# VHH binders against Uracil phosphoribosyltransferase (upp): the designs that were tried, part 3

Target 1, 214 residues: Uracil phosphoribosyltransferase (upp), of Aeropyrum pernix (q9yen3)
Amino acid sequence: MVAAVRVIGGETPLARYVLKVLRDRTTGFPEFRRYVRIAGSILAVYIAGELGWVEEEVETPLGAKAKELAPAGPVYLVGILGASLPMVEGFASMMPEARIALVAARRVEEPGRLKIEVYYSRLPRMFDGPAVVLDPMLATGKTVAEAVRLARDRGASKVVIGSIIASRQGVEYISSLYGDTPIYTLALDPELDENYFIVPGLGDAGDRALGVEP

## First folded at step 14 (VHH; from s8 with E101T)

Design t1
Fold by ESMFold2, look of step 14:
Structure t1 (fold): chain B 214 residues (1-214), chain A 129 residues (1-129)
Amino acid sequence: as target 1 above (214 residues)
Amino acid sequence: QVQLVESGGGMVQPGGSLRLSCAASGFTFSSYRMSWVRRAPGKGPEWVSTISGSGGSTDYADSVKGRFTISRDNAKNTLYLQMNSLKPEDTALYYCARTYTWEETWEGKTTEYEEYDYWGQGTQVTVSS
């Protein structure tokens, strides 16, 4: 089983426009942060198809009835603290009653390999609705995989991953662990460099969100 | 629009019983955890009980455990609180609330808490004489 990857840049020119702004080395703060938020909103449009919906009737100001859709229940956004915050806000702006869960991770020194430790989380005791894990950069996939594990251990029957740019390596890693977890990303880039940055990528999403100009 | 309307409050003698109801509308009731929360005069809100969306899991505050029973009828979109062996200390305004139960973990230390996003207007329970 291989994780389904949907590359939004192939489906709408707006995703390509957002990527142009974010990849451009000359884009500074607050423009970079604004477009990370916009990327989150675009992801919401595309990821909505993975979420559960029910028909609801509403009464218009004219007194007429219309059948529309509402979320079937709670929806949880799992934000990986740091660069994901504007992205989570952009997603939440499209689904205002979605609940925001948080995961903070740090790199831990280990002999001969990269290790990630989750040192803070705010999660529902039980995921009684779908979980959307949001990280702007799906590079090695290790932090995202840990967030997926936490959601599944708490009963999430549906987990979806959203990113701005994913690497081939990160997708393969997630697929090796969670092959039934869909990945939505604006772009899929071919490789990581020696510092685990995605190439061509956009540089360091965390640093660029701080407002430091190149 | 989410609406929660409590009813069934009243005056009872110590040792008596009451059954509170909460009519829910404007959302898929069966998908959400629900709680009863009460406010006694001169005190802040006190969590009483929580029930899962399916009704299969319940929790109670120590002060009411064994005396109160939370339940729900998802076909009628109604939450209930059966209150037995009532005491003067149970006198309060009782609220129905839509609920999320969270776990916050910092460096391996875990705390649980409830979040309420919608509340009813409350129904008064008075236990006297």
Scores: ipSAE 0.629, ipTM 0.831, lowest interface PAE 1.2, mean pLDDT 90
Fold by OpenDDE, fold request of step 15:
Structure t1 (fold): chain B 214 residues (1-214), chain A 129 residues (1-129)
Amino acid sequence: as target 1 above (214 residues)
Amino acid sequence: QVQLVESGGGMVQPGGSLRLSCAASGFTFSSYRMSWVRRAPGKGPEWVSTISGSGGSTDYADSVKGRFTISRDNAKNTLYLQMNSLKPEDTALYYCARTYTWEETWEGKTTEYEEYDYWGQGTQVTVSS
């Protein structure tokens, strides 16, 4: 099975504008964080379609009844630290009752391979609903894949990935492991450089989000 | 809106039994873990028991294990706590709570805890001779 990839930049000019700001090397860290947050919110709009909903009747202030939707159960956001912080906040602002899980991982370069080591995690013992894995940069896909694995192993009913920029290689990697995991991204970039940075990408999302000027 | 309403509390003698109920509304009850938590006078909240959404998994505090039974009727949106062999130290205000269970790990060290985002008003249980 091949993972479905939805490139949001092709669907709304707002996403492209967000990308314009984030990709611009002259964008300072306050503005960068702001637009990472906006990206999270945009992703929430689209990823919401992957989540379970139930019809719920409500009484309006006029005493009339209306039928709308409520979450079918718990929703978990799995933020990959630390660049995802504004992104998670942006998403959570759209779904305030979503639970926030966190994963911190480091890259360990070994001969012949790049290893991902999770050194911190706040995860449900068991997921009682879907998990949305959020990472601004889906580069090699290895970090995101690890988060997906953790969510799946802990019983997530569905796993969805949200990124600001995904690379072709990263998408392919995820697809090779978890073909049933849909990926939502604002942009799909064609390649990684020798340091596993997305090109053209936006540089180091972590550094930029945390105040390291380009 | 989410509502949880506990009932069934009262005064009993040591060795007696009570059955608590919690009526839930305003959310998809069967999708959520539920817990009983109690607060004794002068003490902080104490976890008592947790049950999975389906009811297939239950967990108990050591202090109540073998005496208390948590259950649920998802068709009735109701959580229950059967309390047998009650002791004076079981005296407390008992709450039902919508529950998330968490595991936090830092450099190999793991801590587990529960999060409760909604609580009822509580029902008083008093065990006294």
Scores: ipSAE 0.877, ipTM 0.933, lowest interface PAE 0.4, mean pLDDT 95
Fold by OpenDDE, look of step 14:
Structure t1 (fold): chain B 214 residues (1-214), chain A 129 residues (1-129)
Amino acid sequence: as target 1 above (214 residues)
Amino acid sequence: QVQLVESGGGMVQPGGSLRLSCAASGFTFSSYRMSWVRRAPGKGPEWVSTISGSGGSTDYADSVKGRFTISRDNAKNTLYLQMNSLKPEDTALYYCARTYTWEETWEGKTTEYEEYDYWGQGTQVTVSS
């Protein structure tokens, strides 16, 4: 099974504008953070369609009744630290009731092998609903895959991935492991360089988000 | 809006039994873990028991294991706590709470803790001869 990929930049000019700002090497860290948040908000709008909703009746100030939607249950955002922090905030601003889980991972380089080690996590013991894994850069896919695994192992009813930029290789990697996991991204870039950076990408999202000059 | 209303408390003699109820509204009850937490006079809150959304799994504090039974009726949006063999040390205000259970892991070391985002007003249980 091949994972469904939705490239949002192809659907909305706003997403393309966000990408323009984020990809621009001259964009400073304040603007970079701001637009990473915006990206998270945009992703929330689209990924919301993957989440469970129930009809709920409310009484308006006029005393009339209206039927709208409410979450069917808990929603978890799984932020991969640290570049996802503004992204998670952006997403959460759209769904304030969402719970935030965190995963920190490091690269362990071995000859001919890139390994990912999760050295910190704050996760629900059991997911009582869907999990949205958020990482600005879906490069090799290995880090995101670990987060997906953790969510699945803990019983997430559904796992959805949100990224700002995904690489073709990253998408393929996720598909090879978790073909039933939808991927939402603002852009799909064609390749990784020798350092596993997405090209054209936006550089190091972590460094840029933390204020390190490119 | 989320509401939790406890009932069923009272005064009983040691060895007696009580059944607490918690009526829930304002959210999809079956989607959430629920807990009983109690607060004795002069003490902080103490976790008593937790039940999964479906009711398929339950946990108990060591102090109440074998004596208390947590259950739920999702069709009625109601949480229950059957308390048997009550002891004076069980005297407390009992709360039902919507529950999230977390695991935090640092370098392979895991700690589990619970968060309660909504509480009822509590129901008083007094065990006295």
Scores: ipSAE 0.651, ipTM 0.869, lowest interface PAE 0.5, mean pLDDT 94
Fold by ESMFold2, fold request of step 15:
Order: structure tokens, then C-alpha cells, then sequence
Structure t1 (fold): chain B 214 residues (1-214), chain A 129 residues (1-129)
């Protein structure tokens, strides 16, 4: 199966404006962090359609009743520690009752291959609702794939991936493992460089989000 | 808005039984894990029991295993706690709570804990001769 990919930059100019700011090498730390947060909020708007909703009736201050929507149950955001923190906050600001889970991974050096090790996690014991895996950069897809695996192993029947920029290679990797897992990204870029950075990309999202000047 | 209302508490002789109820509203009850938590006089909160949204999985504190049974009726949006063979030590204010369960793992070492995002007002259970 091939994962459904939704490229938000093709659907709203706001996503293209956010990408302009994030890709620009002159964008400094406070602005970069701010726009990663905004990207997270945009993703929430688009990813909401993958989540479960129920109708709820509310009474307005006028005493009138209206039917609106509420989450059908728990919603979990799975943040991959590093650059994802502002993105997770931006998403959560749109769905304040969403629970935040965390995964931290490190790169393990091996000749001729990239190996990812998850050394810290804070996860629900059971995902009794949908999981949204958030990573600003879906580069090789290896860390995101491990986060998807962790959620599914804990019972998540619905997992959705959100990123700011995804590479073609990362999307293909996810599809090879989890073809039923939708991917929402602001941009889809054609390639990775020899250091596994997305090209044209935006550079090192971790460094730029943590305030490291190039 | 989420509302949890406990009832069914009261005075009971040692060895007696009580059934607590918790009426839930303002959310899709069947989608959420629920717990009973109690607070004895002068003590902090003590977890009693937890049940999954479907009702298919339950867990109990050692102090109540074999005596208490947690259950739920998702058609009536109601959580229950059947308490048998009551002891003076069971005297407490019993709360119904909406629950998330977490595992935190660092370098392969795992710690488990519960988080409660909404609570009821509690119902008093007093076991006394």
C-alpha cells in the first residue's frame, strides 16, 4: 500500500508563507521557533479531518441551543524531541485537551547505514484514541516510523503523521512500512543530501529551533 | 462540559457491602478510561481501581483485590464500584476520575503512573461498628 500524502502548501497560501519564513536562511531563532509553532497550528486544522468527532449540543448565552463538534475521545500528540516542541505546542493550542506524548531518539553511528535508537519515551500505556506523530522534518522517515510502531504496539488503530517538510525518500519509507498511515506536510521536497538533510529543506531544524546560530 | 457525580456512599457495618455509582456527562464516556480514587481522613489520595473504556481491562490496588469490583455501563454512562467485605480501613471519600495511564521509559527503565484530568465531588463511605 502507498501512504496517502497531503501537501498543505498546495491548499493554502498561508502554508507557503510559513515555508518562506522557515526556509529563509536569514530567519533567526525567535522567528524560526514562532513559525514552527504556526506550522503546528496549520497541521491541526488539516489533520482534524482524520480524527474522530461527535456532535454535542451547547447552550449559548442567549439561551439558544446549537449543535457543534467535540473530539470523540482521547487524542494523542506524539512529539519527537528536538525541533518538534514548538510544533507540538502549536498543534495543542488548537486542541487543548489533546495529550502530549514524547519520544527522544539518537543517531547511532554505523558504517554505511543510519540507525536510530529511542532512548526516552513518555507514552500512554494504551492509545485509546488516535495518535498524531509530529516531526518538523520527515527526512529518512526512520525516527517517525519508530514512533508510529510504538503507538501501534500500544493499541493505536489510527496514526497520522504531521511534518513541515517531508522528503520523497521519507514518504516512500513510511509507505513501505505503514501504507495505511496518512502523511500531512506543508511541503514535499525531492531529495536528501549525503548527511540526510532534506533539499532544498530548511537546514538543521534542531539547531535553528534551539537558538544555535550557524 | 465534563461532569462526574458520585453517589451510593453511606454508613456500613464492618463486613458489609456498598455499591458506588458515578454518573458521567459532557463527554463520550465509552471512549475514556475511568478510575476510583479514595482519600481517607488525614491522608493523601489512594488509587483504588481502573477500568478501560470498553470495560475489557481492569486493575486494582492490592488492598482491595478480591473485595472490590469495578464495572461500567456504557449505555447508561455510569461507572460502578461494588465494595464487599468492607473494613474500617476502607473509610474514605471516594472519587470517580477520568484517567490516562502513562509509561515513561529512560534507557530501558520503565515507570508507570496515572493522570486524572476530571474528578467528581466524591461520595463518603464510612465503615464503623
Amino acid sequence: as target 1 above (214 residues)
Amino acid sequence: QVQLVESGGGMVQPGGSLRLSCAASGFTFSSYRMSWVRRAPGKGPEWVSTISGSGGSTDYADSVKGRFTISRDNAKNTLYLQMNSLKPEDTALYYCARTYTWEETWEGKTTEYEEYDYWGQGTQVTVSS
Scores: ipSAE 0.587, ipTM 0.818, lowest interface PAE 1.6, mean pLDDT 91
Fold by OpenDDE, fold request of step 15:
Structure t1 (fold): chain B 214 residues (1-214), chain A 129 residues (1-129)
Amino acid sequence: as target 1 above (214 residues)
Amino acid sequence: QVQLVESGGGMVQPGGSLRLSCAASGFTFSSYRMSWVRRAPGKGPEWVSTISGSGGSTDYADSVKGRFTISRDNAKNTLYLQMNSLKPEDTALYYCARTYTWEETWEGKTTEYEEYDYWGQGTQVTVSS
């Protein structure tokens, strides 16, 4: 089956404004990080619908009772290290008790194939709730797919992907492996270039977040 | 508001038994792993035991394995620690804690540890003749 993709840029102008800032080559690294964080927060609003909630009664200062929602259990954010740091923080600011998992991966060049190697991970031994995989750029989908695999193998009750920009190729790749994994992204871009960068994209999210000028 | 309240501690002779309880509130108890941790005078915290949300999986420190049993009643939002064959070395303040278990891997080397985001005030266990 094909993974469900929600393109948030079509739903709120705020997402499009965030994209405007992030896509702009003149945006410096402080502003870039700031808006990556904002993107994370926006994603949290929408991805929250994928998470489990339970009704909880509370007593207000007036002595009256009210029914609201509380998390059904722990929520894990799986950040792919690099540009995801501000993104994870943005998401976590909306759900402060979410646990932060980390994955660091590198590209290994093999003839005719791009291989992803995870060289660092901080993951739950066993997930006791859903996992939200966060990567600003869902380009080929290989890195994100690896994170999804790790989460699934470790018992995540549900895996959801959040990105700032996804490529059609990346979405198709994820769909081919994990068709039941919802993808939330601010934008869906049509193609990758020869270096596997999303076009029009926003360049190298990692470099831009770390202060390397485009 | 997450709350954990331990009870059941006391003074017992070596070879005696105690049953500790931990009353949990303010969160979906059955969704979280829970642990017992103890601190003896002058020593750092020591992990004692962990139980999964469903209660289907348990783990124990070597020092208490075979003597202690961790359990839970999710309907009552309560964690338990049955302590048998108590030794003077078991004397400590015992805490229950909401738990996350982690594996950290760096270039093929893996370490495991627990994270506790909430714990109670503790209950004192004293084993003495």
Scores: ipSAE 0.886, ipTM 0.937, lowest interface PAE 0.4, mean pLDDT 95

Design t1
Fold by ESMFold2, fold request of step 15:
Structure t1 (fold): chain B 214 residues (1-214), chain A 129 residues (1-129)
Amino acid sequence: as target 1 above (214 residues)
Amino acid sequence: QVQLVESGGGMVQPGGSLRLSCAASGFTFSSYRMSWVRRAPGKGPEWVSTISGSGGSTDYADSVKGRFTISRDNAKNTLYLQMNSLKPEDTALYYCARTYTWEETWEGKTTEYEEYDYWGQGTQVTVSS
């Protein structure tokens, strides 16, 4: 199986505008954070089709009835702590009842290889609804893959990945492990540099989104 | 709009029984965990019991274990609490709440807790001689 990748930058000029702001080296910290949030909202529009919906009747202020849609059950946003925080908020603003789960990971230095350790998580005991894993940068894919694993181990039958920029390598990695997990990203970039940054990318998303990185 | 409406409260003597109901609407009831939570006069909320969406798993506070039974009828979108052997300390406003159960893990140590996003208005249970 090969993961379905949907590159939103090819579908709406708004995504390209957001990418322009985020990629620009001169974009300052407050503006960068604001546009990461906007990217999250755009992702919500496109990812909504994956989430499962039921018809519900509502009564308007006129007393008339209309059939509309509501989530079929719980929806979980899985934020990878750090740069994803504004992105998660932007997504959640479009679906206010979505619950926010958290994963914190750190890079562990090893010669010639990237190793990721999850040291904190806040997850539902069981995913009784779809999980949307959100990370602004799907670089090597290792942290995202671990978040996907955690959700699936807790019963998530549907997991979707949302990112601002994904690398080709990160997509291939996810596909090798979870080929049935759709990936939505604003942009798909061709490569990683020697420090595992996406190229052309946008630099260090953590530093730019939060203003500081411990 | 999510709506939870509790009923079945009242006054009862110690040792008596009551059955609480909660009518749910505005969401797919069977997809959500549900809880009973109570608030005694002058105290904060106290978790009483939780049931899974399917009804297959239940949990109870130590203070009510063996005396209270949570159940649900997903065809009728209704949550129940059967309360037996009632004590004066069970006197409280009882709420039906839509529930998420979380696990928080730090460096391998896990704790669990409940969170509620919608509550009913509550139904009063008063146990007095």
Scores: ipSAE 0.561, ipTM 0.809, lowest interface PAE 1.7, mean pLDDT 91

## First folded at step 18 (VHH; from v4 with T101I)

Design x2
Fold by ESMFold2, look of step 19:
Structure x2 (fold): chain B 214 residues (1-214), chain A 129 residues (1-129)
Amino acid sequence: as target 1 above (214 residues)
Amino acid sequence: QVQLVESGGGMVQPGGSLRLSCAASGFTFSSYRMSWVRRAPGKGPEWVSTISGSGGSTDYADSVKGRFTISRDNAKNTLYLQMNSLKPEDTALYYCARTYIWEETWEGKTTEYYEYDYWGQGTQVTVSS
């Protein structure tokens, strides 16, 4: 099975406006951070359809009853530290009871290979609800794939990936491992460069989002 | 709108039994792990027992293992604690709490901890002659 990819830039002009701001080399901090947050909120609107919902009746101030929806159970956001921080906040602002899990990874030097090591995580012992893995840049897909594995190993029956920009290579890598894991992204770009940056991409999302070496 | 209401506390002689209940509303009860937590006079909260949403997995503090049994009836949205062979040190205010269990791993070292996002008002258990 090939992972379903939903490219939000083809569905709403707001996603393309956000992309314009984030891709523009002249966009500085804190504007970059603000629009990463906005991207997270847009992803929440689209990813909500993958999550479980139940009907609930509510009573209005008029004493009338209405049927609406509530989450069927826990929802977990899995943030890939650190560029994901504003994105996670933007997503969480749309679903305030979502629980926030964290994964931090670093590059481990190997000649001609990208190797990552997860050195910190804060994860539920059991994912007893859907997990949304959030990483602004789905480049090689290696860190995201590890986060998906961690969630699945802890019982997540539903995992969804959200990114701002995904590479074709990253999507193919995820599909090779987790073909039942849908990917939502604002844009899908064709390639990675020799340093594993997405091209045309937006540069280093971590540096630009967190005010480090802008 | 999450509500947890404990009941079934009271005074009991050492060696006696009590059954605590917790009525849950405002959420899909069967989707959430639940715990009993107690607070003895002058002490902070002490975890007693936990049960998975389905009821298939349970765990107990060493101080109560073999004497207490946690259970749930998902059709009635109710959590239970059967307390047998009660001792004076079991005297406490007992709370029902909605629970998440987290694992934090740093450089290969993992610790486990509990988070409680909603609590009831508690029900008093007093064990005395």
Scores: ipSAE 0.632, ipTM 0.831, lowest interface PAE 1.1, mean pLDDT 91
Fold by OpenDDE, look of step 19:
Structure x2 (fold): chain B 214 residues (1-214), chain A 129 residues (1-129)
Amino acid sequence: as target 1 above (214 residues)
Amino acid sequence: QVQLVESGGGMVQPGGSLRLSCAASGFTFSSYRMSWVRRAPGKGPEWVSTISGSGGSTDYADSVKGRFTISRDNAKNTLYLQMNSLKPEDTALYYCARTYIWEETWEGKTTEYYEYDYWGQGTQVTVSS
């Protein structure tokens, strides 16, 4: 099964503008962080369609009744540290009641392969609802895959991936492991370089968000 | 808006029984894990019991195991705590709380803790001869 990929940049000019700002090497870290947050908010709008909702009736100040939607249950955001922080905040601003889980992973170089090691996590013991894995850059897919695995293993009813930029390789990797996991991204870039950076990408999202200029 | 309202508290003699209720509103009750937490005078909050959204799994503090039973009626949006064989040590204000259970892992070492994002006002249970 191949994971469904929704490329939001193809659907809304705002997403493309966000990408313009983020991809631009001249964009400083304050603006970069701001637009990472915006990207998170945009992703929330689209990913919300994957989440469970129930109809609820409310009484307006006029005393009239209206039917709207409320979350069917807990929603969990799984932020992959540290570049996802603004992204998670952006998403959470759209769904304030979402619970925030965190995963920190490091790359370990081994002969012949890149290994991902999760050295820190704050996760629910059991996911009582869907999990949204958020990572600005879905490069090799290995880090995101670990987060997906953790969420699945802990009973997430559904796992959805949100990224700012995904590589084709990353998407393929996720698909190979978790074909039923939909991926939402602002852009799908064609390749990774020898250092596993997405090309054209936006550089190192972490460094840029933390004020390290490219 | 989320609301939790506890009831059923009172004064009983040692060995007596009480049944607490917690009426929930403002959210999909069956989707959330719920807990009873109690606070005795001069002490911090003490976890008593937790039940999963479906009611399929329950957990108890050692101090109340075998005596207390947590249950829920999702159709009525109500959480219950049946308290039997009550002891003076059970005297406390009892809260129902919407619950998340977290695991924090650092370099292979895991710590579990409970988060309660909403509480009721509590119902007083007094066990005294």
Scores: ipSAE 0.849, ipTM 0.913, lowest interface PAE 0.4, mean pLDDT 95

